# VH-VL binders against q8ixk2r445to577: the designs that were tried, part 257

Target 1, 133 residues: q8ixk2r445to577
Amino acid sequence: FFGMLQNKGLTDYCFDYNPPDENQIVGHQVILYLCHGMGQNQFFEYTSQKEIRYNTHQPEGCIAVEAGMDTLIMHLCEETAPENQKFILQEDGSLFHEQSKKCVQAARKESSDSFVPLLRDCTNSDHQKWFFK
Short names: E, the ipSAE of ESMFold2; O, the ipSAE of OpenDDE; V2, 0.75 times the mean of E and O plus 0.25 times the DockQ between their complexes.

## First folded at step 10 (VH-VL)

Design s110 (framework fv_retifanlimab; at its last fold request DockQ between E and O 0.90; V2 from the best seeds 0.86)
Fold by ESMFold2, fold request of step 11:
Structure s110 (fold): chain C 133 residues (1-133), chain A 121 residues (1-121), chain B 111 residues (1-111)
Amino acid sequence: as target 1 above (133 residues)
Amino acid sequence: QVQLVQSGAEVKKPGASVKVSCKASGYTFTSYWMNWVRQAPGQGLEWIGVIHPSDSETWLDQKFKDRVTITVDKSTSTAYMELSSLRSEDTAVYYCTREGKYYLSYAMDYWGQGTLVTVSS
Amino acid sequence: EIVLTQSPATLSLSPGERATLSCRASQSVSFYDISYMNWFQQKPGQPPKLLIHDASNRATGVPSRFSGSGSGTDFTLTISSLEPEDFAVYFCQQSYSTPYTFGGGTKVEIK
């Protein structure tokens, strides 16, 4: 699948990646932002290796969660996807992170009205349901 | 003014299929989720599924997934719901309803007038 | 799926009285400060009409005598002083998780 990765529960929110420097795409947090489809910040590919790739620029980035953390951050993609970069997009729309045994949920940033994707215990909430647009 | 106008009543035999239409006007059709909900005579409301007209993204109640097809025609701003292998218990009024956009949520704010589908031998 | 249980099934009252309608969900339908519980009014031969969205927000054109409250699993629709046009069936509905579901309804009828 390729496109904008949209949350079912929040009105018009999509995965967004906006690194401070376009030439330094590694190590920053993925956010949620109002879906707009303009520019390149909201386009991702879901690969056969179960990666979520940010591949509209080079080098390609793959979303990862570091051990013991719940934040989605950008890593460089590898030829064989590491376990921390594998997400299962299930038929019910849930995005399951195999290594952590947790699901991606829309979550409010503590000190703002902004939203980010975070790992949380899996529920049936629409806030844990995602689809490519 | 938002308006949803549905096709007329249908009488069908068991085993047939029915396709109900819902023509939208007064808003940007491709920007809002469209639900289908039914109500058997004297009974409560039952959600069937929802489609987003922009990309045809569809979510269905599992009870219907093998018998229901929900589609849209963007050029006529019309949504369709087709229910196959009809049984007598499918006799109901079928509604289309738009989900309006609210703070971090959606709600079914406009409804079609309903289409009575009667399944009898 | 999330089951919504409305009570009472029938509420027999006179104009001017306060109506209190209950809806209980089989699991929480709240996300942060938002509760995904909606209320609809339905009169015979008509489609449902949205009254309250997100537990407590009145839809456009809904009189101030209608109010909604609650969070988590317990929700209430209150009609502070019944008018003749308020005698109808009321449904709660959750939009927290697909498949979306409705309660069985509370019929508010004139005593």
Scores: ipSAE 0.771, ipTM 0.917, lowest interface PAE 1.1, mean pLDDT 93
Fold by OpenDDE, fold request of step 11:
Parts: C-alpha cells; sequence; structure tokens
Structure s110 (fold): chain C 133 residues (1-133), chain A 121 residues (1-121), chain B 111 residues (1-111)
C-alpha cells in the first residue's frame, strides 16, 4: 500500500511529514494535515516488513516510536526493520504498533487547533482507523 | 442540487441475489462517502456499509460481511449494493445516503428515495 | 458496536407543546469538544431527513424550533413548539465508530 494515509474519523486529514531540512529528514514528529496530495510530504508506503516508509527522500525514512513516547518520529530505515518501526494495518482499518501493543489515534495537539497521530489504547473509534488513498 | 436516484422495487425468492443501484448527481461523486442503510417494514434503521468512490475503500457491518458487496462505477457516478443468499428477514427498504463533510465529522445529509426489496416464497 | 437507546418510544403531544426526546449511547461518542451524534426525522413513505449534526448543529433549512444538546453518552432533541408537520418518527445516529448505529426511534404523535 502507498499514497496518502488518511484518517477515517477526522474529515480529510492525512499523515504529513515536512522536515526543516530535506537533506536531514530524521528526528522530527509526524503530524496530521489536510489531505492535499501536493508535494512529497504526504506520500507514504506500507512495506512487507511492516514499515511505514517515507521514501520520497534519500536516504529513506521510517516511522518509529521511541521508548516511553507516544509520538511518531521519523528514523532512518534499516535493512532489517527494528521492532519499534513495525506496524500492522489491520482489516478493520486500525494501525497497530507491535512493540507498544497500542493503536495509532488521531489526536488534537495540546493547546492547539492542529492534530497529530498518537499511540493510545486500542478502541473502536474511527479516529483509530486509517486507509491509503 | 444533490440528488440520489435508486433503482426500482425488487421481488426475490429465498436464496436469490439482488443488486440495487444509486445514481448520484449534483456533486463530485468521488469526494464523498456513500452509505447503504436498510429499514424493515415498521422497524428502525440498520447500517449496512460505506464505500469511498475514489478508491472503493469499504467498511461493512460484520452481520453482512459474507453476503453484501458494495461497489461503484465512477464513470456513471453510480453506487451499487448487492445482497446474496436472500432471506425473508432481508425484506426492507434499502437506502443509499451521502455522507456530507463538516469541520471534523461526517453526516448523512442526502438520501435516495429508497428501494423496496421483498423476499418471499 | 455502540448501542443507542431512545426514550420515550412514543410521545403524544398537541400542536404548540414542547417535545423533549432522549438518546443514550452505550459509550462516549465525543472527540474533545465535538460529539458525533446526529438526529433524523422520518415521515411515512419517505427517507430520513437530517435535522441535527454534531449534537447541536441544525442542518441546512431546518427550522429554529429544532435544537440539539448533549455530549458524551446523553443527548437530547428539543422541539420548542410543535407544528403539525413535526409529527413523525425521530432517530438518533452515531457517526463516531463503524459500524454506524441508529436508535430505535421516538414516535411523536398528535394527542
Amino acid sequence: as target 1 above (133 residues)
Amino acid sequence: QVQLVQSGAEVKKPGASVKVSCKASGYTFTSYWMNWVRQAPGQGLEWIGVIHPSDSETWLDQKFKDRVTITVDKSTSTAYMELSSLRSEDTAVYYCTREGKYYLSYAMDYWGQGTLVTVSS
Amino acid sequence: EIVLTQSPATLSLSPGERATLSCRASQSVSFYDISYMNWFQQKPGQPPKLLIHDASNRATGVPSRFSGSGSGTDFTLTISSLEPEDFAVYFCQQSYSTPYTFGGGTKVEIK
């Protein structure tokens, strides 16, 4: 699967990554932004290694969850995907993080009108359902 | 103006299949979710499933997962709902309904006129 | 699935009276300050008509006598002064989680 990764619960919000430096793409947080399909900031790929890959730049980035955190951070992809970069996109649309055993949920950023994907306990909310478009 | 026009009434035998159509006009067909909802005579409303016409992403109620197929034809702006292995309990009016967009949510703002499907021996 | 329970099942009133309809969800249908609860009106032989979306917002063309309130699990539809055309069945519906679900309906009938 590849393309924009869109949330079911929020109207027209997609995964978005816009690093400050296109030559240094790691270390920043993935956010949610209105789906626009322009540029390379909203193009992701779900791979056979269970990665969510940001492959519009070289070297390629992979979404990871750091220890003790609930945010999605861009790391470099590795030949063998590390455990903290493995996600399962399930049939019901839920995006499950294997290591933390939590689901990716659309959430409002604290004290802001912006939104971010965060790890939360798995629920039946459409805010935890995702699809590629 | 937004319009959803459905196919005519159907009479079927148990075990048969039925395919209901919903022709959409007055808006960008590929930009809005299309739901299917049914209502047995004198009863309440029951959600069947939803499809996004742009890529045919679909969610179904588990009750119908083995018998219902929802599809779209983008070239004709038409949505379809096919129900197989019909039973008498499937007798109902079937509605297509568009899910309108609001700030952070969706709501079924336009409905077809309904299609009566009668299943009897 | 989220179960919606409406009460009362039947409400008998006269034109000009105030109608209060309740809908209770088996779990919260709110996302921060937004509640994914909608209300529909249905008359015999017609499809449902959207009245209220997101708990308290009137749909386009809906008279001001209709209002919605509530959050979390408890929601209310109010008709401040019933008109003859308001006697119908009213359904609540949650759009928080698939499968989407409807309440059993409240029939507002003329006394």
Scores: ipSAE 0.918, ipTM 0.957, lowest interface PAE 0.5, mean pLDDT 96
ESMFold2, look of step 10: ipSAE 0.756; ipTM 0.913
ESMFold2 (binder alone), look of step 10: mean pLDDT 94; pTM 0.956
OpenDDE, look of step 10: ipSAE 0.910; ipTM 0.954
ESMFold2, fold request of step 11: ipSAE 0.759, 0.770; ipTM 0.913, 0.916
ESMFold2 (binder alone), fold request of step 11: mean pLDDT 94, 94, 94; pTM 0.955, 0.955, 0.956
OpenDDE, fold request of step 11: ipSAE 0.914, 0.915; ipTM 0.956, 0.956

Design s111 (framework fv_retifanlimab; at its last fold request DockQ between E and O 0.91; V2 from the best seeds 0.87)
Fold by OpenDDE, fold request of step 11:
Structure s111 (fold): chain C 133 residues (1-133), chain A 121 residues (1-121), chain B 111 residues (1-111)
Amino acid sequence: as target 1 above (133 residues)
Amino acid sequence: QVQLVQSGAEVKKPGASVKVSCKASGYTFTSYWMNWVRQAPGQGLEWIGVIHPSDSETWLDQKFKDRVTITVDKSTSTAYMELSSLRSEDTAVYYCTREGKYYLSYAMDYWGQGTLVTVSS
Amino acid sequence: EIVLTQSPATLSLSPGERATLSCRASQSVSFYDLSYMNWFQQKPGQPPKLLIHDASNRATGVPSRFSGSGSGTDFTLTISSLEPEDFAVYFCQQSYSTPYTFGGGTKVEIK
């Protein structure tokens, strides 16, 4: 699967990554932004290694969850995907993080009108359902 | 103006299949979710499933997962709901309905006129 | 699935009276300050008509006598002064989680 990764619960919001430096793409947080399909900031790939890959730049980035955190951070992809970069996109649309055993949920950023994907306990909310478009 | 026009009434025997169509007009067909909802005579409303016409992403109620197929034809702006292995309990009016966009949410703002499907021996 | 319970099942009133309809969800249908609860009106032989979306917002063309309130699990549809055309069945519906679900309906009938 590849393309824009869109949330079911929030109208027209997609995964978005816009690093400050296109030559240094790691270390920043993935956010949610209105789906626009322009540029390379909203193009992701779900791979056979269970990665969510940001492959529009070289070297390629992979979404990871750091220890003790609930945010999605861009790391470099590795030949063998590390455990903290493995996600399962399930049939019901939920995006499950294997290591933390939590689901990716669209959430409101604290004290902001913006939104971010965060790890939360798995629920039946459409805010935890995702699809590629 | 937004319009959803459904196919005509159907009479089927138990075990048969039925395919209901919903022709959409007055809006960008591929930009809005299309739902299917049914209502047995004198009863309440029951959600069947939803499809996004742009890529055919589909969610179904588990009750119908083995018998219902929802599809779209983008070239004709038409949505379809096919129900197989029909039972008498499937006798109902079937509706297609569009989900309008409201900032962060969706709501079923336009409905087809309904299609009566009668299942009897 | 989220179960919606409407009360009362039947409400008998006269034109000009105030109608209060309740809908209770088995779990919260709210996302921060937004509640994914909708109300529909249905008359015999017609499809449902959207009245209220997101708990308290009137759909286009809906008269001001209709209002919605509530959050979390408890929601209310109010008709401030019933008109003859308002006697119908009213359904609540949650759009918070698939499968989407409807309440059993409240029939507002003329006394």
Scores: ipSAE 0.916, ipTM 0.957, lowest interface PAE 0.5, mean pLDDT 96
Fold by ESMFold2, fold request of step 11:
Structure s111 (fold): chain C 133 residues (1-133), chain A 121 residues (1-121), chain B 111 residues (1-111)
Amino acid sequence: as target 1 above (133 residues)
Amino acid sequence: QVQLVQSGAEVKKPGASVKVSCKASGYTFTSYWMNWVRQAPGQGLEWIGVIHPSDSETWLDQKFKDRVTITVDKSTSTAYMELSSLRSEDTAVYYCTREGKYYLSYAMDYWGQGTLVTVSS
Amino acid sequence: EIVLTQSPATLSLSPGERATLSCRASQSVSFYDLSYMNWFQQKPGQPPKLLIHDASNRATGVPSRFSGSGSGTDFTLTISSLEPEDFAVYFCQQSYSTPYTFGGGTKVEIK
């Protein structure tokens, strides 16, 4: 799938990647932002290797979660997808991270009205349901 | 201002299908989720599913997955719900209802007038 | 699915009295400080009308005698002083998780 990755529960929120330096796309956190589809920040590709790719830059970035962490961080994509970059978009809309056995949830950034995707124990909440638009 | 106008009442035999329409006006049809909800006579409300008209993204209650098709026609700002293999238990008033946008949430803020579907032997 | 249990099933009251309607969810419908519980009024032969969204926010045009409260699993709709037009059925509804579900309703009827 290719497009904006939208949350079912929060009104019009999508995955967004806005690194402070466009020439250094690795190592920054993925955020959630109001869906708009303009510019390059909200377009992602879900690949046959179960990667979520940031599809507006070469070399392309792939979303990863480092061991013991819950934040979604941009890494460079590799020819064979590492296990920490594999996500399953399930039929119920949940976005499952196989290595950690956790689901991606919209989460409020501490002491803020901003949201980020984080790994959490899987629930049935619409805040853990996602779709490509 | 916002209006949802549904098609008229229908009488069906078991095993048939029914397609109910819901014409929207007074707002940007493609920007808001549209739900279908039914109510059997003298009973409570049951959610069937929801569609986003912009891309036809659809979420259904699993109980209806094999029998319900929800669609839209963007050119006429009209949503449709088709229920097949009708049985007497499907006798109900069927409503379309728009999900309004609120702070970090949606809520069913406008409802159609309802369409009575009667399934009789 | 999330089951919503409303109580009582029927309230028999007179105009001017206070009505207190309860809705209990089988699991929490709260997300941080947000609660995804809505309330609807339905009169005979009419569609439901949104009264309260997100537990406590009155919908446009809803009189101030209607108020909602609660979080987690326990929610309340209060009508501070019943008017003749308030005798109706009231439903709670959760929008926390698809499939969305409704309570069985509380009928508020004239004594």
Scores: ipSAE 0.800, ipTM 0.921, lowest interface PAE 0.9, mean pLDDT 93
ESMFold2, look of step 10: ipSAE 0.781; ipTM 0.920
ESMFold2 (binder alone), look of step 10: mean pLDDT 94; pTM 0.954
OpenDDE, look of step 10: ipSAE 0.912; ipTM 0.955
ESMFold2, fold request of step 11: ipSAE 0.788, 0.776; ipTM 0.918, 0.915
ESMFold2 (binder alone), fold request of step 11: mean pLDDT 94, 94, 94; pTM 0.955, 0.955, 0.953
OpenDDE, fold request of step 11: ipSAE 0.914, 0.914; ipTM 0.956, 0.956

Design s112 (framework fv_retifanlimab; at its last look DockQ between E and O 0.86; V2 from the best seeds 0.00; counts 0 for: pae E 3.1 > 2)
Fold by ESMFold2, look of step 10:
Structure s112 (fold): chain C 133 residues (1-133), chain A 121 residues (1-121), chain B 111 residues (1-111)
Amino acid sequence: as target 1 above (133 residues)
Amino acid sequence: QVQLVQSGAEVKKPGASVKVSCKASGYTFTSYWMNWVRQAPGQGLEWIGVIHPSDSDTWLDQKFKDRVTITVDKSTSTAYMELSSLRSEDTAVYYCTREGKYYLSYAMDYWGQGTLVTVSS
Amino acid sequence: EIVLTQSPATLSLSPGERATLSCRASQSVSFYDISYMNWFQQKPGQPPKLLIHDASNRATGVPSRFSGSGSGTDFTLTISSLEPEDFAVYFCQQSYSTPYTFGGGTKVEIK
């Protein structure tokens, strides 16, 4: 799959990555933002290794979750995908993180009006359903 | 102006299939979820399923999963719902309805006029 | 699936009176401060018409006498002063999770 990874529950919200320095794409948090497709911030590839790749720049980034954390952050992709970079996009739209046994959910960032993808216990909420557009 | 125009009434025998069409106009067809909802005579509303026309991403109520197929034709801006193995309990008015986009939510803001499907032996 | 229970089944009222319609969900349909509960009006021979989306927001062209409130599992539609055209059946509907579901309806009829 390649395109904009959209949330079913939140109207027109997509995965978005906008690092402050285009030459330093790792270490920052993935957010949710209104789907627009501009500036290459919202294009991701879901690979056969179960990675979610940010591949509009080099070196390519892969979404990861650090042990014990619930935030999705950008790491460098590797030849063989590390376990913390593997997500299973299921037929019901859930996005399952095998290492943590949790699902990606749209969530409000702590004390703001912004949204981010976070790991949460898996539910059937549309806020845990994702699709490529 | 948004408009959803459905195909005409149908009379079917048990065991047959029916395919209802819904032609959309007045908005970008590929940008909005399209639902199918039915209403038996004198009864409430029952959701059947939804499709996103851009890529045909589809969710169905489990009770219909084996008998219903929801499709779109992007070139004619038309959605279709086909229900097979009809039985008398399927007698209802079938509606298409699009999901309008609101603040962090969707809602069924425009409805077709309805298509009466009568199943009788 | 999420079951919506509307009460009362029938309200018999006169024009000018206030109507209060209740909808209870079998589980929460709220996500933070957003409640995924919608209200529809249906008159005989017509499709449903959207009145209220996300619990409290009036749809385009809906008169201000219609208001919605509630969160979590309990929701209310209020018609502050009934007009002759308001005598109809009203449905609540949740869009929190598929399958989307409707309440059984409240018929508002002339006394």
Scores: ipSAE 0.442, ipTM 0.832, lowest interface PAE 3.1, mean pLDDT 91
Fold by OpenDDE, look of step 10:
Structure s112 (fold): chain C 133 residues (1-133), chain A 121 residues (1-121), chain B 111 residues (1-111)
Amino acid sequence: as target 1 above (133 residues)
Amino acid sequence: QVQLVQSGAEVKKPGASVKVSCKASGYTFTSYWMNWVRQAPGQGLEWIGVIHPSDSDTWLDQKFKDRVTITVDKSTSTAYMELSSLRSEDTAVYYCTREGKYYLSYAMDYWGQGTLVTVSS
Amino acid sequence: EIVLTQSPATLSLSPGERATLSCRASQSVSFYDISYMNWFQQKPGQPPKLLIHDASNRATGVPSRFSGSGSGTDFTLTISSLEPEDFAVYFCQQSYSTPYTFGGGTKVEIK
């Protein structure tokens, strides 16, 4: 699967990654932004290694969850996907992070009108349902 | 103007299958979720499932996961709901309904006229 | 699934009177400042018609006598002064989680 990764619960919001330096794509947080399909910052790929890849730049980035965190951070992809980069896109639309045993949920950024994907306990909320468009 | 026009009434025997169509017009078909909802005579409303026509991504109520197939034909802007292994309890009016887009939410703002499916031996 | 309970089941009133309909959810259907609760009106032989979305927003063309309020688990539909055409069945519906669910309905009938 590839394309825009869109949330069901939030109307027309997609995964978005816009690093400040195109030559240094790691270390920043993935956010949610209105789906526009323009540029490279909303194109992701779900791979057979259970990675969510940001492959519009070289080297390729993979979404990871750092220890003790609930945010999605871009890391470099590795030959063998590390445990903290493994996600399962379930048939019901939930995006499950294997290591933390939590689901990716659309959430409002504190004290902001912006939104971010965060790890939360798995529920049937549409804010935890995702699809590629 | 937005319109959802459904196929005509169906009479089926138990164990048969029925396929109801819903032709959409007046909006960009591939940009809005399409739901199917049914209502047994004199009863309430029951959600069946939803499909996004752009990629046919579909979610169903677990009650129907083994018997319902929701599909779309983008070329004709038509959504379909097929229910197999029909039972008398499946007798109902079946509605297609579009989810309109609002800020951070959706709402079923347009409905088809309904299709009566009668299951009787 | 989220269960919606509407009350009363039947409401008998006269034209000009105020109607207050309740819908209670088994769990919260709110996401921060947005409540994913909708109200529908249904008349015999017709599909449901959207009245209120997101708890308190009137759909296009809906008269001002209809209003919605509430958050979390408790929601209310109010008809300030009933018109003859308002006697119908009203359903609440949550769009917070799939499967989407409807309340059992409140029949507003003429006294």
Scores: ipSAE 0.884, ipTM 0.947, lowest interface PAE 0.6, mean pLDDT 96
ESMFold2 (binder alone), look of step 10: mean pLDDT 94; pTM 0.955

Design s113 (framework fv_retifanlimab; at its last look DockQ between E and O 0.91; V2 from the best seeds 0.00; counts 0 for: pae E 2.1 > 2)
Fold by OpenDDE, look of step 10:
Structure s113 (fold): chain C 133 residues (1-133), chain A 121 residues (1-121), chain B 111 residues (1-111)
Amino acid sequence: as target 1 above (133 residues)
Amino acid sequence: QVQLVQSGAEVKKPGASVKVSCKASGYTFTSYWMNWVRQAPGQGLEWIGVIHPSDSETWLDQKFKDRVTITVDKSTSTAYMELSSLRSEDTAVYYCTREGKYYLSYAMDYWGQGTLVTVSS
Amino acid sequence: EIVLTQSPATLSLSPGERATLSCRASQSVSYWDISYMNWFQQKPGQPPKLLIHDASNRATGVPSRFSGSGSGTDFTLTISSLEPEDFAVYFCQQSYSTPYTFGGGTKVEIK
């Protein structure tokens, strides 16, 4: 699966990654932004290694969850996907992070009009359902 | 203006299949989720499934997972719902309904006129 | 799935009276400041018509006598003063999670 990764519950919001430096793509947080399909910052790939890859730049980035965190951070992809980079896109649309045993949820930043994907306990909320567009 | 026009009434025998169409106009077809909902005579409303016409992403109620297929034809702005292995309990009016967009939510704001599907021996 | 229970099943009232309809969800359908509960009106031989979305917002063209309130699991549709055309069946519907679900409906009938 590849393309825009859109949330069902949050109207027309997609995974978005726009690093400040095109030559240094790691270390920043993945956010949610209105789906527009323009440029490369909303193009992701779900791989057979259970990675969510940001492969429009070289070297390729993979979404990871750092220890003790609930945010999605871009790391470099590795030949063998590390445990903190493994996600399962389930049939019901939920995006499950294997290591933390949590689901990716579209969340609103406190006191902000911005949105981000965060790890939360798995529920039946449509804000935890995702699809590639 | 937004319009959803559905195909005409169907009479089917048990075990047969039925395919209901819903032609949309007055808005960008590929930008809005399209749901299918049915209502048995004198009964309440039952959600069947939803499709996004842009990529045909489809989610169904588990009750219909093995018998319902929802599709779209983007060239004609038409959504389809096919129900197979029909049973008498499938007798109902079937509605297509568009989910309007609000800032952070959706709501079924436009409905087709309904298609009566009667299943009888 | 989220089960919605509407009460009463039937409400017999006269024109000009206030109607209060209840809808209870088996779990919360609110997230942040949004409650994903909608109300529909249905008349015989017609499809449902959207009245209220997100618990308290009137849909386009809906008269001001219709209002919605509530959050979490408990929601209310109020018709401040019934008009003859308001006698119909009313359904609540949650859009918090798929599968979407509807309440059993409340029939508002003329006394």
Scores: ipSAE 0.902, ipTM 0.952, lowest interface PAE 0.5, mean pLDDT 96
Fold by ESMFold2, look of step 10:
Structure s113 (fold): chain C 133 residues (1-133), chain A 121 residues (1-121), chain B 111 residues (1-111)
Amino acid sequence: as target 1 above (133 residues)
Amino acid sequence: QVQLVQSGAEVKKPGASVKVSCKASGYTFTSYWMNWVRQAPGQGLEWIGVIHPSDSETWLDQKFKDRVTITVDKSTSTAYMELSSLRSEDTAVYYCTREGKYYLSYAMDYWGQGTLVTVSS
Amino acid sequence: EIVLTQSPATLSLSPGERATLSCRASQSVSYWDISYMNWFQQKPGQPPKLLIHDASNRATGVPSRFSGSGSGTDFTLTISSLEPEDFAVYFCQQSYSTPYTFGGGTKVEIK
């Protein structure tokens, strides 16, 4: 799958990656932003290795979760995907993180209208359902 | 003004298929989810599924998954629902309904007039 | 799937009276400060009409005598003073989780 990764429950929001330094894509958090399809900030690829790649940049970035954390951050992709970079996009739309056994959920940052994807216990909420458009 | 105009009533035999159309006007068709909902005579409402016309992303109630196909034609602003392997219990009024956009949510704000599908021996 | 139970099934009242309709969800349909519960009115031979979205917000053109309240699993639609055109069937519907589901309806009828 490739394109904009959209949340079913949160009105018109997509995965977005906008690192402050265009020459360093590693170490920053993935956010949710209004889907617009402009630029390269919202283009992701779901690979056969179960990676979510930000591949409009060389070297390519892969979404990861660091041990003990619930935030999605950008790491460099590796030849063989490490376990913390593996996500399963399931038939019901849930995005399951294999290592933590948690699901990606649209979350509100600090009671604001700023949104981020976070790992949470898996539920049936549409806020844990994702699709590529 | 937003309008959803559906195709006319149909009479079908068990085992046949039916394809109901829903022509939208008065808004940007590709910007809003379109649902299909049915109502058997004298009974409540049953959600069938939803499609986003821009990309054809589709979510279906599991009980219809093997028998229903929801599609759109963007050039005519028309949504379609096809239900196959019809049974007598599929006799119902079938509605298309648009999801309006609200603060961080959607709600079914406009409905078609309904299409009666009768399945009889 | 999320089951919505409406009560009462039938509410027999006179014009001018207050109607209180209940909808209970089998699990919470709230996230953040939003409750994903909608209310519809349906008159015979007509499609449903959206009255309330997100538990408490009146749809455009809906009279102020209609109000919605509740969060989590328990929701209420109130009609403060029934008008002749308000005698209809009312459905709650959740948009928290697909498949989206409707309650069984409450028929508000003339006593």
Scores: ipSAE 0.622, ipTM 0.887, lowest interface PAE 2.1, mean pLDDT 92
ESMFold2 (binder alone), look of step 10: mean pLDDT 94; pTM 0.956

